# Designs tried in a protein design chat: VH-VL binders against Sushi domain-containing protein 2 (SUSD2). Part 2

Target 1, 195 residues: Sushi domain-containing protein 2 (SUSD2), of Homo sapiens (Human) (q9ugt4r445to639)
Amino acid sequence: RLASAFGDPHFVTFDGTNFTFNGRGEYVLLEAALTDLRVQARAQPGTMSNGTETRGTGLTAVAVQEGNSDVVEVRLANRTGGLEVLLNQEVLSFTEQSWMDLKGMFLSVAAGDRVSIMLASGAGLEVSVQGPFLSVSVLLPEKFLTHTHGLLGTLNNDPTDDFTLHSGRVLPPGTSPQELFLFGANWTVHNASSL

## First folded at step 18 (VH-VL)

Design t02 (from t01 with heavy chain Y54W W55Y)
Fold by ESMFold2, fold request of step 20:
Structure t02 (fold): chain C 195 residues (1-195), chain A 124 residues (1-124), chain B 107 residues (1-107)
Amino acid sequence: as target 1 above (195 residues)
Amino acid sequence: QVTLVESGGGVVQPGRSLRLSCAFSGFSLSTLGYDVGWIRQAPGKGLEWVAEIWYDDDKRYNPALKSRFTISRDNSKNTLYLQMNSLRAEDTAVYFCARDRGYYDSRGWAFDIWGQGTTVTVSS
Amino acid sequence: DIQMTQSPSFLSASVGDRVSITCKASQGISSYVAWYQQKPGKAPKLLIYDASTLQSGVPDRFSGSGSGTDFTLTISSLQPEDFATYYCQQLHSYPLTFGQGTKLEIK
């Protein structure tokens, strides 16, 4: 099942709900207790190629860990464009090879601007560049049904509970823009849980 | 009902400083996801964006004014400020404070609530 | 800076006329455009946001269209209360620039 986040930033949940959440900071994109999968993203204002700063925010980094796997972060490279990959907070080089077999995950890099991550569970993450921001796609095997939380929603074939807060409280369908921001802000990453 | 009231305008000499205030009623400046800002209008001229400040204290300025103008807020007084230093004749304008519909949805961006403005005149 | 160029600068029309005001951005700004109405001595009033969405309480004779660089505000049947100056504003990138304004005068 596929969920994505891209642009300013636009989210498509696993159950197909679309929303825009123009947050600033670090957010939980996905948590799944089944495999202890955690995906976090950083949202920031962007800079266009002509030096103009966007008013809107978008994703500039994403980090993933599953169980006791390595921690991988993919982020926009500030100087050269394209993507930069960090393994346990240290920058990796793909000049000698375009793939790495890591603890609990497999990485590959295509043309320096697309990073694919396959987790031991079968979950996959694809990251690419889109304008001043990154585009993130998450693919989950069927075994994750009923086991996801975060900005990408609850994967249970029922979109009415996609806006579930960290406490378990569900925002109703037709949520106002203000309440949608409450949902987004509720999934803010704090230092103690940061990858 | 949300209302915005500017104050602190007046006649000042070039080179002097002035601080404008904007008092908010019916809306808390600390409300998550909102921004507020200043827009000015010289006599007989169009609108010019001056600065904005977000709920998390992030600030942006018109580049032409950034060296002389500072936006700030005091959440305990629910008041937005614009500190204007080294005033020039070109700064003569009506200054409006305004609220954006909110950062939470970029598709909804627009200044939907405005104050009535306060007039600043810079002359000798 | 993104320049917003409005046309025309002045427009004279009769009650009941259809009028259009255009705004052209110097670079693509998607749909991040607002339109404002300002009467003499008053603060601007929001009419349209997101290029085409009417603000609550705005008569449906007002409409907006466009995306990218070319945007249009249309008044389908001009009323006496519609004489004012109209501004577009881009909200895509800093600084948040306005067009120079279009003064609409009723004949």
Scores: ipSAE 0.460, ipTM 0.769, lowest interface PAE 1.5, mean pLDDT 85
Fold by ESMFold2, fold request of step 20:
Structure t02 (fold): chain C 195 residues (1-195), chain A 124 residues (1-124), chain B 107 residues (1-107)
Amino acid sequence: as target 1 above (195 residues)
Amino acid sequence: QVTLVESGGGVVQPGRSLRLSCAFSGFSLSTLGYDVGWIRQAPGKGLEWVAEIWYDDDKRYNPALKSRFTISRDNSKNTLYLQMNSLRAEDTAVYFCARDRGYYDSRGWAFDIWGQGTTVTVSS
Amino acid sequence: DIQMTQSPSFLSASVGDRVSITCKASQGISSYVAWYQQKPGKAPKLLIYDASTLQSGVPDRFSGSGSGTDFTLTISSLQPEDFATYYCQQLHSYPLTFGQGTKLEIK
């Protein structure tokens, strides 16, 4: 099943719900207890190549860890465009080869602006550049059914509960724009849980 | 019904300062996800964006005005302010305050509620 | 700064005419464009946001189109109350620039 986040930032949940959340900070895209999978993203205003600042926020970094795997971060490169990949907060080089086999995950880089991450669970991430921001796609195997939480929603073939808060409370269908902002803010990452 | 009422305009000499106020009714400035700002229009001229303040108090300015103008708000008084220093003849304009439709959804951005404006005249 | 260039600056037309006003951005701004109508001595009134979405209460003879750099406001059949000055605005990047305006006058 596929979920994505891109642009300003626009989200498509695993069950197909569309929404926009212009947050600023770090947020939980996905948590799945089944494999201890955690995906977090950073949202902030963008700076275009000509130096102008965007009014909206978007994703500028994403980090992933599953169980005791290595921690991988993919972020926008400040100077050259494209993406940087960090392993446990240290920048990796793909000059000599376009892939790496890490603890609990496999990385592949295409054209310097697309990074694919395959996790031992079968979960996958694809990260690419979209203007001043990055785009993230997350693919989950069927075994994650009923085990996901975060901004990418609950994967249970029922989009009506995709706006589930930390507490377990579900925002109703037809949620107002103000309530969508509360849903997004509810998934803020705090220092102790930051990757 | 949401209404915005500007005040504090008048005639001032170049080099002086003036503070504009914008009182909100039917809408709380503390409402999450809304941004408010100032737009001005010189006599016979078009619209010029001046500044805005986000719901979290972050601010952005027209670069030509940033050194002289300060936007602020007082949520307890439900009032938006524009402090204008070192005024010049070119600052002569009607100043409108306006509310954006909502920061929470960039597809809906636009200034949907405007005040009727307050006139500032800078002359010797 | 993103420049918003409106064309034409002045437009003369009759009641019942179909008119179009264009706005060109100096760089790509996706669909972050609003259109406003302003009558003399009045505050601007929002017509269209997101390039093509009609604001509540605006007659459906108004329509917007475009994406990227080229945007158009169309009035399909002019009414007497439509004679005004029209502005586009980009809301993609700071500063949030307006076009110079198009004055639509009765012929």
Scores: ipSAE 0.458, ipTM 0.782, lowest interface PAE 1.3, mean pLDDT 85
Fold by ESMFold2, look of step 18:
Structure t02 (fold): chain C 195 residues (1-195), chain A 124 residues (1-124), chain B 107 residues (1-107)
Amino acid sequence: as target 1 above (195 residues)
Amino acid sequence: QVTLVESGGGVVQPGRSLRLSCAFSGFSLSTLGYDVGWIRQAPGKGLEWVAEIWYDDDKRYNPALKSRFTISRDNSKNTLYLQMNSLRAEDTAVYFCARDRGYYDSRGWAFDIWGQGTTVTVSS
Amino acid sequence: DIQMTQSPSFLSASVGDRVSITCKASQGISSYVAWYQQKPGKAPKLLIYDASTLQSGVPDRFSGSGSGTDFTLTISSLQPEDFATYYCQQLHSYPLTFGQGTKLEIK
């Protein structure tokens, strides 16, 4: 099942719910206790090629860890465009090969602007450059059914509970724009939980 | 009914400082998703964006004013502030506070509610 | 800075006329444009956001169009209360610049 986050930033949940959350900071995209999978993203204003700062925010970094795996962060490269990959906070080089077999995950890099991550559980991430921001896709195998939380929603073929707060409270369908912003902000990563 | 009332304007000498206030009624500044800011208008001139403060307290400034002006807010007093330092004659203007529609996605951005303005005159 | 250039700076028209005011951005700003009306001694009033969406309570005779760099505010049948100064504003990138204004006056 596929969920994505892109643009300003726009989210499509695993069950197909669409929303926009123009937040700033670090957010939980996905938590799945089944495999101790955690995916977090940073949202920030963008800088266009001519140096002007956008008013809108988008994703500029994403980090993932599953169980006791390595921690991988993919972020926009500041000076050259493209993507920068960090392994446990240290920059990786792909000059000699376009892939790496890491603890609990497999990475591959295409053209310096697309990173694919396959986790031991079968979960996958694809990160690419989209203008001043990242585009992130998350693909989950069937065993994650009913095991996901976060901005990408609950994978259970029922979109009515995709806006589930950290407390477990579910916002109703047709939620006002103000209450949708509550959902987005509710999934803020606090300092101690940051990857 | 949401209303914004500016205060703190007046006549000051160049080089002095002045703090403007904007009191919000019918709307809490702690409301998530709304951004607020200041726009000024010199006598007989057009509108000039000054600064804004986001719901998460992050701030943006007109680069010509950034070194001298500071935007802030106090949610417990439901009040937005503009601290203006090292004032110059060119800062003479009516200063408006305004609320951005912000709770929509980026397509809904605009300053939809404005105060009546407070006048700042910088003269020697 | 993104410059917003309004045309014309002054416009003289009669009640019942159809008038258009244009605003040109110095770079692409998608549809992140608002239009405001301001009468002397008063605060600006929002008319249009997202280039073409009418703000609640604004009469249907106002409309907006455009995307990218060229934007237009149109008043289809001018009324006595429409004589004012009109501003466009881009909200795409900082600083959030306004056009210089268009004064619409009675002919």
Scores: ipSAE 0.462, ipTM 0.781, lowest interface PAE 1.3, mean pLDDT 84
Fold by OpenDDE, look of step 18:
Structure t02 (fold): chain C 195 residues (1-195), chain A 124 residues (1-124), chain B 107 residues (1-107)
Amino acid sequence: as target 1 above (195 residues)
Amino acid sequence: QVTLVESGGGVVQPGRSLRLSCAFSGFSLSTLGYDVGWIRQAPGKGLEWVAEIWYDDDKRYNPALKSRFTISRDNSKNTLYLQMNSLRAEDTAVYFCARDRGYYDSRGWAFDIWGQGTTVTVSS
Amino acid sequence: DIQMTQSPSFLSASVGDRVSITCKASQGISSYVAWYQQKPGKAPKLLIYDASTLQSGVPDRFSGSGSGTDFTLTISSLQPEDFATYYCQQLHSYPLTFGQGTKLEIK
């Protein structure tokens, strides 16, 4: 099942719910206790090619870890428009090789603007540059049904519970835009939990 | 009802400092999502964006004014401030505080609530 | 900086007229445009946001259109209370900028 975040930013949950959340900071896109999968994203103002700063925010970094796997962070490169990949907080170089077999995951970089991450669980991420921001797609095997939470929702074929707060409280599908923003904010990553 | 009320304007000599205040009512500055800012209008002129403070306390400034003006807020007082230093004659204007409606959706961005403004006159 | 070139600067019209005000952005700004109305001695009033969405409480004789670089505010049938100064604003990038304004006067 596919979920995605893109633009300024727009979210499509695993169950197909669409919403926009323009928070600034780091947020939990996905957590799954099943495999201790964590996907986090950083939302910041963008920098256009001409150096102008956008008022809108978008994803500028995505970090992923599953269990005791390596931590991979994909972020926008400063001023280049490309991507940087960090392994356990160290910048990787792909000058010699476009792929890496890491602990608990496989990483590949294409054309300097797309990163694919395959996790041991079968979960996958694709991070790509689109304009001044990143787009992220998360693919989950069916075994993750009922085991996900975060901004990308609960994978259970029920869109009505996609706005589940960290507390477990579910906001209704007709939640107001203001309440929806609070929903997004509810999934802020605290410093201690930041990948 | 949401209201903004500016204060602190007056007549000052060049080189002096002045701090403007904007009292918010009907909503809290501590509420996540609301960006607020200052816009000024010189006599008989158009609107000029001065500064903005985000809900997370991050700030953006008009580059022409950044070195002299500081935007801040006090959530406990539900008040927005604009500290203006080294004032110049060209700073003479009505200063408006305003709230951006579009915190939840970038497409909703616009200043939907404005104060009536406070007048700042810089003259010798 | 993104310049918003507003035209015309002055416009004379009569009650009942259809009028249009244009703003041209120096670069593509998607639909991040707002339109304001300002009367003498008053604060600006939001009319349109997202280039074409009517602000709540604003009469539907006001409409906005455009995307990218060219934007238009239209008043389908001018009412006496519509004579004022209008401003466009881009909210795409910093610094936020306004058009120079259009003063709509009675003919």
Scores: ipSAE 0.785, ipTM 0.894, lowest interface PAE 0.5, mean pLDDT 94

Design t02 (from t01 with heavy chain Y54W W55Y)
Fold by OpenDDE, fold request of step 20:
Structure t02 (fold): chain C 195 residues (1-195), chain A 124 residues (1-124), chain B 107 residues (1-107)
Amino acid sequence: as target 1 above (195 residues)
Amino acid sequence: QVTLVESGGGVVQPGRSLRLSCAFSGFSLSTLGYDVGWIRQAPGKGLEWVAEIWYDDDKRYNPALKSRFTISRDNSKNTLYLQMNSLRAEDTAVYFCARDRGYYDSRGWAFDIWGQGTTVTVSS
Amino acid sequence: DIQMTQSPSFLSASVGDRVSITCKASQGISSYVAWYQQKPGKAPKLLIYDASTLQSGVPDRFSGSGSGTDFTLTISSLQPEDFATYYCQQLHSYPLTFGQGTKLEIK
């Protein structure tokens, strides 16, 4: 099942719910206790090619870890328009090869603007540059049904519970933009848990 | 009802400093999703954006003023501030504080609530 | 910086007239445009946001249109209280910038 985040940013949950959350900071896209999968994203103002800073925000970094796997962060490269990939907080170089077999994951980089990450669980991520922001797609196998939480929703084929707070409280469909903002804010990553 | 009241304006000589205050009522500055800022207007001139402070305390400045002006807030006092240093004659203006109607809606950006303004005159 | 070129700078009209003020952005700014009305000695008043959405409490004789680079504020039938100075603003990118203003005077 596919979920995505892109733009300013727009979210499409695993169950197909669409919403916009204009947050500033780091947020939980996905948590799955099944494999201790964690996907976090950073939302920041964009920097246009001419150096102008947008007032709106979008995703500028994505970090992923599953269990005791390596931690991979993909972020926008400053001033290059490409991507930087960090392995356990260290910038990776892909001068020799475009793929790496890491602990608990496989990583490949294409053309410097697209990163694919395959996790041991079968979960996958694709991160690509689109304009001043990142586009993130998360693909989960069926075994993750009912086991996901975060901004990308609960994967259970029920879109009515996609706005589930960290507490477990479910906001109804048709929730106002203001309430959706609070929903998004509820999934803020605390400093101690930042990947 | 949300009201903003500026204070601290006055007549000062060039090179001096002045701190403006904006007291918020009916609205808490600690509310998530709302940015606030200062806009000034020189006599007989148009509006000029000065600075903005985000709900997460991040700040943005007019590049021409960044080195001399500092925006800040005290949530406990529900007050917004503008510290102005090394004042120049061209800083003479009415200074307005204003609230953005809501960052939570990317289509909702605009200053919907304004104070009455406080006058700053820089003159030798 | 994004420049907002507002026109005209001065406009004379009569009560009942249909008037339009335009604002051109130096680059594409989607619909992140606001329009304000200001009367002498008063703070600006928000009229339109998101280029075309009427602020609550504002008469529907005011309307906004445009996207990208060209924006227009229209008053369908000018009322006596509408004589004032109007400003457009872009909220797409920092620094935030205003048009130079349009003073709407009685003919």
Scores: ipSAE 0.840, ipTM 0.919, lowest interface PAE 0.4, mean pLDDT 94
Fold by OpenDDE, fold request of step 20:
Structure t02 (fold): chain C 195 residues (1-195), chain A 124 residues (1-124), chain B 107 residues (1-107)
Amino acid sequence: as target 1 above (195 residues)
Amino acid sequence: QVTLVESGGGVVQPGRSLRLSCAFSGFSLSTLGYDVGWIRQAPGKGLEWVAEIWYDDDKRYNPALKSRFTISRDNSKNTLYLQMNSLRAEDTAVYFCARDRGYYDSRGWAFDIWGQGTTVTVSS
Amino acid sequence: DIQMTQSPSFLSASVGDRVSITCKASQGISSYVAWYQQKPGKAPKLLIYDASTLQSGVPDRFSGSGSGTDFTLTISSLQPEDFATYYCQQLHSYPLTFGQGTKLEIK
C-alpha cells in the first residue's frame, strides 16, 4: 500500500485520505511497532531558484530506521537542487557507486535527485526532489495492516480513522483546517526521538 | 474579541533606541499556527512590512531593517515587542502590530487584526 | 524580492461607479494575495485574502480576482464609505511586500 507526502505539503494516507499540513519542524510520518519502523520528515520554508524564501513549508528531509537498522536521512542539498544522503549522521559519497547494502536496508541513488530505500521488512521509501521540496512515497506490505500510526494514517482500509492522534483519539473526516493543523502538530517529533 | 494595542512610541533623536510593545487581548500568542508581526507606515506613505515572528518563535525580517530591529514575544505577558536600535529619520512612522488570520491554512494568509498603531518620530 | 506594482496610484470616481484596482507581481505568486482598505488615521482593514476570498463582514460589493502575477480588486458599486486608500500584499515569499497603494477619491 502506498502513502505519500509532497509539495506544500500535501499528504495522501495509506487509505487514500488527502490533507494539507504546513507545519514547521520535524514530524512523524509513520511509526509501526510491528518492526519498529520509523519514518520522520522535516518541514521548512522552501528556497526558490532565485534565492527567495517561500512563506509556505514543504518537506526538506526524511529519515528512516527499522529496528536496529542503520539510520538513513535524505535531505535537500544546500542550494544545489540535489539530494544529500546521510548514514548514521554522516554524509555519504556516491562517487564510486550509486547503491549501498546497509544494515537492515538497501539504498540506491539515481540521477542525484532520487533515493530509494528498501527495508528488511519489505517496506520501501522513495524520496525525490520536486521543486523546492521533497516528495516522499512509502510502500508497505500488507502485514503492516492495523500497525501504522502518524501523518500517513492507519493502514486498515478505513479512511475515516486516518486522522488518529498520538493519544489514539480519532478526528472526524470533515475536521476543519485549524483542527487538521493541530492534528499535524500532534505528531511533532520531540528532540529525544529525532532520527 | 481579539484586540491589539500598541505602545512605546514617542519622539527620539537619531541613533537612539526604542522598544515598542503590542498587548494582545482575547488571543494567546502561544496559540499554535498563528504568526504575528509589525507593519509600519511613514507619514503620507504606504505600508511596509517590518518583521514577523512565528508560532514556533522563528523570525523573519525586512532585509533593510534586520540589522537594527528585533522582534520578540513574551507569552506570559501576551505581548509582542519590537526593539529598534540606531534609529534614523526614515524610521519615522506609525507602527502597527498585526495578526495573521491563519498560517495553518496557506490559503488563509493575511493580516486580519491590527492595532491602531503607535507613532515613532525620529528627529534632531 | 517580489515587487507588487499597484495601479493606478490615484483614482477619482463617483458613488455608484464600478472601479477596479490592479496589482502585478514581479513573479508568480499563485493566489497568495491580500487586499486592504485604509482610511485616514486608521489601521488597515482586510478585505480579500487568497486573491478572491471575501473576508468575513466585508460587503459583497468588494471582490478579488487573479492568479499568478495579475490581480484585481473590484468594487461593483461605490458607496460613500468606500473612499479610502487600498493596498495589495503578497504573502508568497519573504520579505512580504505591499503595493504602493491606490487612493480612491470622490470625483
Scores: ipSAE 0.835, ipTM 0.917, lowest interface PAE 0.4, mean pLDDT 95

